# VHH binders against (2R)-3-sulfolactate dehydrogenase (NADP(+)) (comC), part 21

Target 1, 333 residues: (2R)-3-sulfolactate dehydrogenase (NADP(+)) (comC), of Chromohalobacter israelensis (q1qwn5)
Amino acid sequence: MSRMISLREAETLAVAALEAVGVPRWEAEVTARALIDAERDGLASHGLSRLPFYLAQARSGKVVADAQARVEVAGSVIRVDARHGLAFPAIARGVERAIPLARELGLVAVAIGGSHHFGVAGAPVERLAREGLVAMAFSNAPSAMAPWGGKRPLYGTNPIAFATPRRGTDPLVIDLSLSKVARGKVMLAKKAGEPIPEGWALDIEGRPTTDPDAAIAGSMVPAGDAKGASLALMVELLTAGLTGSHFGFQASSFFEPEGEAPSVGHLMLAFDPAHFSDGYLEHIEALFQAMLEQEGVRLPGTRRHALRRERGESLELPEAVVDELRAYAVSRV
Key: E = the ipSAE of ESMFold2; O = the ipSAE of OpenDDE; V2 = 0.75 times the mean of E and O plus 0.25 times the DockQ between their complexes.

## First folded at step 11 (VHH)

Design g3 (from e5 with Y33W Y52S P53G S55G M101E Y111I; framework vhh_7nfr_2; at its last look DockQ between E and O 0.01; V2 from the best seeds 0.00; counts 0 for: pae E 13.5 > 2, placed apart)
Fold by ESMFold2, look of step 11:
Structure g3 (fold): chain B 333 residues (1-333), chain A 122 residues (1-122)
Amino acid sequence: as target 1 above (333 residues)
Amino acid sequence: QVQLQESGGGLVQPGGSLRLSCAASGFTFSDYWMSWVRQAPGEGREWVSRISGSGGSTYYADSVKGRFTIARDNVKNTLYLLMDSLKSDDTAVYYCARYYEFWSGEYAFDIWGQGTQVTVSS
């Protein structure tokens, strides 16, 4: 059973839950907003269902609940040390510095290290695009995919996101995980007692499998096969490599309260198009119109924006999620 | 109420055998992969073996391969570890753990038993 809850009520409860485990008010607000916005966009796997895992890790000390991200600007590079806290406050601090600096210099990087789960990668690039900047974002994650030709997972699903402003309308947003399919589709096939299509996953020995049990024990195939594996490697180097953070095979789980901090890395790039040419916003619309002239073509990001309009100021959540949220909100140390 | 209860530990001489059992209750046992994990004194936890929900797929750490056998009985909701050719390095507390599958492709152990002591000494 589902329940309707207002965005304001959901935020109030999530903030209270995070404060109860020692997350300061502003950091709790930023984190709650990120999870709620994922729900609004129909991305429940990155929404409020993640909150119990963040709370457990804050209680155990795997996440430093009151970490104060440190920001250092070196020319066009904004270095953010998340200090093993939650990623969302570190992202927010990096973005707030990036906006004026990109307008001044034309191109800046935000390099975030010592961090945790990045959330929906499309969200921070959309935020930058609503400020008039073209943006890309990358993050690594605990390993889920093997190098092409191998069987031992070394790379996370390692999202790549991109956004650009558009004149007079919502930004174009591309948000790609580098696995061919979501693990959830494999789990649905397992529940139904049905095989999965060949090409989605490998078993623990690195062999292609149609058996959902073997797929869950093994690894996910990269989107674009060898090319996707190369992109996942590139993301590892651009994020964990540049920031001195853990590569996917060194990063601990985002779900377990035990163990060392995951210490993953993120990279964001922000471009002020006015520094590159005149008339960028007008010019790119020619490409979009040419795309839309083809029957069946849709611009990336339109589904998310349509869902926001349909849902308005409310969320439909599983009853168990609402009950859990309320239970956590009253807990204090 | 979800519970895991281990039994069958004890003292054995090198080269001996033991059979560990883990009784599961409060969940649909056959839906979950299960694991044995051990912890020697002063050491971190070490994964030992894993079995699929159906029992069709089994996996072992290199240190126990060929000596240990994991099995399950989905009618009795019981997980087993048959340990043969035991050696001093096998001395540890052995835990039964439920393998939790996440949408990220990660696995974690979300439910643990209290553990059963296995001691291999001359």
Scores: ipSAE 0.000, ipTM 0.137, lowest interface PAE 13.5, mean pLDDT 88
Fold by OpenDDE, look of step 11:
Structure g3 (fold): chain B 333 residues (1-333), chain A 122 residues (1-122)
Amino acid sequence: as target 1 above (333 residues)
Amino acid sequence: QVQLQESGGGLVQPGGSLRLSCAASGFTFSDYWMSWVRQAPGEGREWVSRISGSGGSTYYADSVKGRFTIARDNVKNTLYLLMDSLKSDDTAVYYCARYYEFWSGEYAFDIWGQGTQVTVSS
């Protein structure tokens, strides 16, 4: 069953739940807002349904509930230590510092270490784009994919996100998982008792499988096969590598309440177009117009933006999620 | 209790200057963007300026750009608006507001002060 809830109520509830497990107010608010935005964008898999897992991990100590991210700036590099807390506050602090620094220097990097689930990769780049910056974001995650030719998962789905401002309209936002398909689709197939198509997943032995259970126990096939695997490796090195965080095979699950901190890494790049050339917005608009002249072509992010507007001031959430959040909110654990 | 309190308004001649202050309490001031919003008689509220938590980023409405300067002192929990080259059209009640922004760039003001009157007249 689902329940309708206002954005304000959702935020209030989420913040209360987070505070109940020891998350400070600002960090709680930032986290709640990130998850709610995911809901607004129709990305429920990255929305409030994640919060119960965060809460459980905070309760167990797997997530440091009262962690405050530390920010250090050296030249064009903004280093953020998430201190095994939630990712969203660390991201927010990094983004805030990146905006003026990118305008000053032209290009900056935000490197976040010791972090947690990155959420919607497109979110921080969209934020930067709305400030007039071109941005990229990368994150590693617990193991889900094997290197090409291998059988043991080493990398997460390792998303790549990109955004650019546009003149007089919403930014273009690209958000890509480097798996051929979302793991969620496999789970749906499992639930339905149906096989999955070939080429989606490998079993524990690295063999192609159409069995959802075997797929879940095994690894996801990279998008673009060997190319995707290489990109995933690049992301792994750019995030966990540069930040000194856990690689995918070293990172504990984002879903399990117990265990060591996942301690994954993120990287964001922010470009100030004004430092690169004059007339950036006009120039890129020519490309977008050429694209849109072709029937059926949509710019990346268009659907998300539309959904956000359509959802308005209310969300539809699973009742179970709402109930669980309420339970945390009243328990004051 | 979360509170914002504006001060510094008054009567000035065209071309004059004023400095508005906003005292914040009840929250970690440096964690939030802050804004000035004004409302002229018979008009709607108009966004004037905003500043990031650290003060590193500032933005201005076109109508005040080059004349107004937003600043903050996070030690004193105070927001400022330096208004130079004031015009009659700047006459309004000026409000301090806490700026709430989503990842999408959408924003709202969730806390408001009582406002301070600025009158520019010869």
Scores: ipSAE 0.373, ipTM 0.764, lowest interface PAE 0.9, mean pLDDT 93
ESMFold2 (binder alone), look of step 11: mean pLDDT 85; pTM 0.852

Design g4 (from f3 with A109T; framework vhh_8ghr_2; at its last look DockQ between E and O 0.46; V2 from the best seeds 0.00; counts 0 for: pae E 2.8 > 2, grease 24.3 > 24.2)
Fold by OpenDDE, look of step 12:
Structure g4 (fold): chain B 333 residues (1-333), chain A 123 residues (1-123)
Amino acid sequence: as target 1 above (333 residues)
Amino acid sequence: EVQLVESGGGLVQPGGSLRLSCAASGFTFSDYDSIGWVRRAPGKGEELVARIYPSSGSTYYADSVKGRFTISADISKNTAYLQMNSLRVEDTAVYYCARYYMFWSGEYTFDIWGQGTLVTVSS
């Protein structure tokens, strides 16, 4: 069953739940907003349904509930230590520093180490884009994909996100998982007792499988096969590598309540177009117009932006999620 | 009760300076992501003049005021400030302090407003 609640109610509830487990107000609020935005964009898998996992991990100490991210700026590099807390506060702090620094220097990197689930990768870059910057974001995650030719998962789905401002409208936002399909779809198939299509996953021996259970025990196929695997490796190195965080195969699950901190890494790049050339917005708009002249072509992010507006001030959430959050909120653990 | 209260507005000559204050009550700056100054001039639309993230100290300025205005926040006093230097006639407006509520995506709204303070720049 689903429940309709306002954005405000959702935020209040989420914040209360987070505070109940020891997350400071600002960190709680930032986290709540990140998850709510996922809901707004129709990405429920990355929305408030994730919060119970975060809460449980906070309770167990897997997530440091009261962690405050530390920011250090050296030249064009913004180093953020998430200190095994939630990712969103660390991301927020990085983004906040990146905006003015990118405008000053033209190009900056935000490197976040010791972090947690990155959420919707497109969100931070969208924010940067709304500040007039072109942005990319990378994150590694607990292992889900094997290197090409291998059979043991080493990389996460390792999303790549990109955003650019547009003149007079919402930014273009690209958000790509480097797996051919979302692991969640495999889980759904499992639940339904249905096979998955060929090419989605490999079993523990690295062989293609249509069995959801074998898929879950094995690895997801990279998007674009070998190319995707290579990209995933790049992301792994750019994030966990540069930040000294856990590689995918070293990172604990984002969803299990117990264990060591995942301690994954993120990288964001922010470009100030004004430092690169004159008339950036006009220039890129020519491309977008050319794209849109073709029937059936939509710019990346358009659907999410539309859905966000359509949903307005209300969210539809699983009742179970709402109840669980409420339970945390009142328990004051 | 959550509120913002502005002060410091008044009449000033071109080239002059004013310092606006915004005192918050009912909430703490550090618990929120940003505070902004918004001005409304007669016949003109609303303009975000400056914004500060108290948690990081990061600031934003409209191009129209960049280099002339400085926004700051004192968390200990739960007060934000706007130092306005080199004031111009076109800076004449009612200046509002507002809690700048930003969604994760960067969309924003102002959910709490002060009553506003009038700044008149005239020779």
Scores: ipSAE 0.572, ipTM 0.894, lowest interface PAE 0.5, mean pLDDT 93
Fold by ESMFold2, look of step 11:
Structure g4 (fold): chain B 333 residues (1-333), chain A 123 residues (1-123)
Amino acid sequence: as target 1 above (333 residues)
Amino acid sequence: EVQLVESGGGLVQPGGSLRLSCAASGFTFSDYDSIGWVRRAPGKGEELVARIYPSSGSTYYADSVKGRFTISADISKNTAYLQMNSLRVEDTAVYYCARYYMFWSGEYTFDIWGQGTLVTVSS
């Protein structure tokens, strides 16, 4: 069963819940906004259903509730140490520094280490694109995929995201996970007592499986097979490698309150197109026009933006999610 | 109760200056809940003039006012300002203070509006 709740009420409840476990007000607001906006975009797996896991990890000390992300600028590199806190405040600090620096220098990197779940990778690149910057983002995650030819998971599903501004309309946004299907679909099949389709996962011996329990013990199949595995390795090196953070096989669960911090890494790149050439915004529309002249073609990000227009200022959430949100907000645990 | 109250409008000659204020109550400024100025001239649609993210200090200006107008905020007084210099007759409009709500993706919308303050620029 579902329940309607306004964006503002959901924000108020989520902020109160985060403050109750020691997250300072600004960090709580940023985190709540990120989870709520994932709901608005139709990405429930990255939305408010994650809040209980953050709260539990703040209580256990796996997440440092009051971590203050530390920002250091070294030329064109913005180094952000999330200090085992929530990722969203660290992302916000990095992005806010990157915008003026990219305009000044033409190209900057934001390297975030000691971090947690990145959320919707398309969101921070879209944020940068709405400031006129072309952007990419990468994050690693706890291991879910094996090297090609292997069977032991070493890499996360490791998103790659990209956005570019467009004149007079919404940015183009690409947001890709490198697994063939979301790990959450395997978990849903397990909960429902149903098999998974062939081709989603491998068992612990590296063999294809339709058994969700075997898949959980094994690994997810990369999107594009060997090429996807290579991209996942590249993301591990660009994120955890460059920031001195945990690789996927070293990172603890984003969901369990036990253990050491996940300590994953993120990388964002921001480009000011005016530094690269004149007329970028006009030039790229030629490509988009050619794409859209083909009747079946839609630009990446269009569906996400259409959902925002349809949903307005309200969310339809599972009743259990709303009940948990209200319970946590009043510190009734 | 969330309210925005504009003040500082009036009659001014071309080339003159005027300072608009927007006193906010019922919420506090942050980068994600902040203030923009929108104007409506007689017979024209609405134009976003300026907006500010008070904590970061990031600003936006319409091309028509860039270099002449300055938006600022005093978080301790929960008030935003629009300093309007080198005024032109084309700046004549009702100026509205509006709270914007910025999503994590950087998209924003205006969800609370003031009553407006009239600025008349004439010789």
Scores: ipSAE 0.491, ipTM 0.815, lowest interface PAE 2.0, mean pLDDT 90
ESMFold2 (binder alone), look of step 11: mean pLDDT 79; pTM 0.787
OpenDDE, look of step 11: ipSAE 0.568; ipTM 0.855
ESMFold2, look of step 12: ipSAE 0.379; ipTM 0.787
ESMFold2 (binder alone), look of step 12: mean pLDDT 79; pTM 0.788

Design g5 (from f3 with A109K; framework vhh_8ghr_2; at its last look DockQ between E and O 0.45; V2 from the best seeds 0.00; counts 0 for: pae E 2.7 > 2)
Fold by OpenDDE, look of step 11:
Structure g5 (fold): chain B 333 residues (1-333), chain A 123 residues (1-123)
Amino acid sequence: as target 1 above (333 residues)
Amino acid sequence: EVQLVESGGGLVQPGGSLRLSCAASGFTFSDYDSIGWVRRAPGKGEELVARIYPSSGSTYYADSVKGRFTISADISKNTAYLQMNSLRVEDTAVYYCARYYMFWSGEYKFDIWGQGTLVTVSS
């Protein structure tokens, strides 16, 4: 069962729930907005349905509810310590510093350590793009994929995101998971009692499997096979490696209420096109025009932007999620 | 109560200058809030003239005012400004200060408006 709720109501409810478990107002607002944007973009798996898990982890101490991200700037590197709190406040702090610094220096990196679930990877790069910057984002996550030729999961789905401003329209946004398929599709197959196609997953022994249960217990196949595995490794090193955070196989689950902090890492790069060449926006539009001349071609992010507009000021949420958030908000735990 | 109050409008000759102020109350400028100036000229639609994110200093200007208008914000005073130089007759309008609610993705929408201040450019 689903319920319709306004954006304002959703934010109010989410913030209240977060505050109830000890998250400060600003951090709560930032988090709520991140999750709501995921909903707006039709990415419910990264939306408010995640909040109950965050809340439970805050209650257990797995997430430090009152953590305040610390920012240090040295040259072109912005270091952010999430202090085992939620990721979104840390991301926000990093982005805030990145915007003016990128304009000054031309290129900056935001390195976030000791963090949590990154949410929609395309969101922070879109934010930077809307400020006129070209941006990339990387995050590692609890293990879901094995190295190529291996059988034990070591890497998360390790998303790569990219965004660039466009003249007179929404930014182009690329948001890629490095798994061949979304884990959610496997879950759907399981629910339907259907096998999954070959090549989607490996069982716990590293053998290809078409059994959804075996797939869930095993590992996801990387996108592009060996190439994807290599990219996932790159992301792992750029995020957890550079920040000194937990690698995927060291990181606790984003879903389990108890345990050690996941303490994963993020990396964002922000480029100021003005530092690289003149006429950037005009130049890239030539490429986009050439792309769009081909029938059936869509620019990345187009669907997301369209859904956002279509949804307008309302969201459709599972009733169970709304109820759970309300329960937290009232309990003041 | 959240409120925006504009001031500084008036009559000026072509080529002259005015400085508009927008004082905010009930909220504090932050990275998630922006201030914009929107003008409405008689018989014309709304035009976003300029916008600023006070925390980041990021600015936007309409092509019609680029090089002539400057938007700024004083966070300590919770006030935004629009310096208008080289004013033209076509700049005549009611100028509104508006708050932009910024989403996580950086998209924004108007959510609070001032009462507006009239700027008349006439010889």
Scores: ipSAE 0.587, ipTM 0.900, lowest interface PAE 0.5, mean pLDDT 93
Fold by ESMFold2, look of step 11:
Structure g5 (fold): chain B 333 residues (1-333), chain A 123 residues (1-123)
Amino acid sequence: as target 1 above (333 residues)
Amino acid sequence: EVQLVESGGGLVQPGGSLRLSCAASGFTFSDYDSIGWVRRAPGKGEELVARIYPSSGSTYYADSVKGRFTISADISKNTAYLQMNSLRVEDTAVYYCARYYMFWSGEYKFDIWGQGTLVTVSS
């Protein structure tokens, strides 16, 4: 069963649940908005269904509920220590500092360490693009993929995201996971008791498998095979490496309340195009026009933005998710 | 539930100053749920003048007012202010305070509006 809930209703519920486990109001609002925005974009796997896992981890102490991210600026590098709290407040602090600094310096990096699940990587780069900046984002995650030629998972699916402003319309947004197939599709096949296609995953011995249980115990195949594995390694080094955070094989689960903090890393880059050349916004439209003149071509991010418009001011959520959030919200009363 | 009440408009000479206020009730200010000032000049469309991110202290200003106008908030009074200095004839407009809702992606909407207050700048 599902339930229709307004955006404001969903926000009130999510904030109440987060406050009930000790997350301060501002951090709760930021986190709720990030998850609600993922729902708007049709990315339910990164939406409000994630919130019960964060709540359980805050209650257990795996997530420091009242962590206040520490920001330190060193030239063009904004260093953010998430202090084992939720990632979204740390991202927000980094983005707020990056916007004026990128306009001043032309190029800045936001390096976030000691962090948790990054959420939808396309969202913070889109926010930077709506402020007129070109942006990239990277994050590592708990291990899901083996090095090319290996069988032991060492790095996560490690998203790469990019956004650029466009004059008079929505930003272009690219948001890529480096696994060939989303891990959630394997989880759905397991729940349904159905096989997965060959080519999605390897078992624990590194052999192709169609068994979802074997795939979960094994590893996901990288997008682009050896090249995708190399990109995943690059993201590990740009994120966990530069920030002194846990590599994927050292990071604990984002889903389980037990254990040490995941302590993953993120990197965002923000560019002020006016520092690089004149007329960037007009110039890039020539490329987009040439792309769109080909009948089958769509710009990245357009489906996500179309879903946003179709959904309007309400969300359809599983009743179980709503009920679980309500249970947390009343536990503080 | 949500109410916005503007005040402080009036007639002023070029180069003068005015301070607008917007008393809010029914919600708490945050970086994602706060107040902006929008103006509507005769025969022109709407222009976002300023908005404020109360938790971070960040502000946004239209290029047309940057350096002359200052937005601020008093969280204890749940009130936002627009200090308008060095006023010019082109600043003549009806000024509205409005609540905005900002999505994580940076998209925003104004969902609740005040009644507006007239600012006239003339000799």
Scores: ipSAE 0.415, ipTM 0.789, lowest interface PAE 2.7, mean pLDDT 90
ESMFold2 (binder alone), look of step 11: mean pLDDT 79; pTM 0.789

## First folded at step 12 (VHH; framework vhh_8ghr_2)

Design k1 (from g4 with S58Y; at its last look DockQ between E and O 0.66; V2 from the best seeds 0.00; counts 0 for: grease 25.5 > 24.2)
Fold by ESMFold2, look of step 12:
Structure k1 (fold): chain B 333 residues (1-333), chain A 123 residues (1-123)
Amino acid sequence: as target 1 above (333 residues)
Amino acid sequence: EVQLVESGGGLVQPGGSLRLSCAASGFTFSDYDSIGWVRRAPGKGEELVARIYPSSGYTYYADSVKGRFTISADISKNTAYLQMNSLRVEDTAVYYCARYYMFWSGEYTFDIWGQGTLVTVSS
């Protein structure tokens, strides 16, 4: 069952819920906005259904509810310590510093450590692209994939995202998980009592499996097999490695209120194309035109942007999610 | 509930200055809920003049006003300002303050508008 709710009502409820567990107003607004935007983009797994887990972790102290991200700029590197708070305020602080600095220097890095769930990786790179910058983003996560040839999960699904501005239209946005298939598809097959296709996952012994229970106990296959495993390792090093944060196998669950903070890492890169060449925006359209001349080709990000237009200023949310939002918004501390 | 009230418009000679104010009620300024100034000149469409993210200090200016206009906000008074210096006849327009809602992806829309204040620059 679904309910329609306005963006502003959803924001009001989510902010109230976060404030009730000690998240300061600005951090609550940023977090609520990130979850709502994921709903708008059709990415419900990264949307408001995550809020109860953040609230539980703030209550338990696994998330430091009132953490104030610490920002230090060293040349072209913006270092952000999320201090075991929610990731979204730390991302926002990094982005706000990156925009003017990239325009000044031509390229910058934002390195975020001591952090939590990154959310939709495509969103912060799109934010940078809407400011005229070319951007990449990386994050690690609790382990889900084994090293190639191994069987013990060590890496998260470790997204890689990219965006570029386009003249007079929405940015191009690429947002990739490094697992061959989303873990959610395995969970759907389990609930339906159906097998999964071969090639999606490995069991606990590292053998290919079509059994969703064995897959959940085991690991996900990397996109591109050995090459994807190498990319996942690269993301671990670029994020947790550079920031001194937890690697995937050291990171606690984003879903459980018990234990130490996940303390994952993120990296964003921002490039001012005007520093690199003249006419970047005109030049890249030649490639996009050549792509679109092929029938059936769509530019990355098109579906996400189309869903925004379809949803407008309202969200269709499961009734249970709306009821939980209302309940959490009136909760006592 | 949410209201934006502009003031400070009027008649001024070329080269003169005006300060527009936008008093807000029903919300508090933040980077994701803040103010832009939009103008409509006679016979022309809308032009985004300036916007500000008060907690971060980020500002945007249209090329037509860069170096001459300054946007600011006083969070304690819940008011935004547009200081307009070196005014030109081309700046003649109705100036609106508008609240924008900025999504996490950086896309934004104006969801609340003031009534507008007329600025006339002539000799």
Scores: ipSAE 0.495, ipTM 0.807, lowest interface PAE 1.8, mean pLDDT 90
Fold by OpenDDE, look of step 12:
Structure k1 (fold): chain B 333 residues (1-333), chain A 123 residues (1-123)
Amino acid sequence: as target 1 above (333 residues)
Amino acid sequence: EVQLVESGGGLVQPGGSLRLSCAASGFTFSDYDSIGWVRRAPGKGEELVARIYPSSGYTYYADSVKGRFTISADISKNTAYLQMNSLRVEDTAVYYCARYYMFWSGEYTFDIWGQGTLVTVSS
């Protein structure tokens, strides 16, 4: 069963739940809004359904509930230590510092270490784009993908996100998982007792499998096969490597309540187009127009933006999620 | 009743100073929601002048007012302020206090507005 809930009510509930487990108000609000935005964009898998996992991990200490991210700036590099807390506060702090610094220097990097689930990778870059910056974001995650030719998962799905401002309209937003399909789809197939299509996953021996259980125990196929695997490796190095965080194979699960902190890494790049050339917005718009002249072409992010508007001020959430959040909120554990 | 109430506007000469106040009632300043001053000048579009996150103290200023205006907030009084120094004729506008709600994606809305206070800078 689903329940209709207003954005404000959802936020209130999420914040209350987070506070109940010891998350400070600011961090709670940031986190709530990140998850709510995922809901708004129709990405429920990254929305409030994630919050119960975060809450459980906070209770166990896997997530440091009261962690406050630390920001250090050296030149064009913004280093953020998430201190094994939630990712979103760390991201927010990084983004906030990146905006003025990018405008000053032209290009900056936000490197976040000791972090947690990155959420929707497109969101922070959209945020930066709305500030007039071109942005990229990278995150590693617990292992789900094997190196090409290998069989043991080492990398996460390691998303790559990109956004650029557009003149007079919403930013273009690209958000790519580097797996051919989302692991969540495999989970759904498992739940349904259905096989998965060929080419989605490999078993523990590195062999193609259509068995959801074998897939879950094995690895996801990279998008673009070897190319995707290489990109995932790049992301792994740019995030966990540069930040000194856990590689995918070292990171604990984002879903398990117990264990060591995942301690994954993120990297964001922010470009001020004004430092690169004049007339950036006009220039890129020519490309977009050329693209849109083709009937079947849509700009990345268009669907999400439309859905966001369509949903308006309300969300449809699973009743179970709402109830669980309420339970946390009242328990004050 | 949720409301914002501005005060402190008036007529000043160029180079003069004013201090605007925005008193909030019916709600309290949250840590992530911000209070902003938005001005509307005749024939011009809406401009976000300044914004503050009351709990953190983080501030934003439009380039047009940077170095001249200071936004602040007193959480205990649930009131935000805009100190305007070195006022210019081009600062003439109706100044509105608004609650600035920013989504994670950077989209934002002003969901609560004051009635506005007129600031006139004239010789």
Scores: ipSAE 0.742, ipTM 0.933, lowest interface PAE 0.5, mean pLDDT 94
ESMFold2 (binder alone), look of step 12: mean pLDDT 79; pTM 0.792

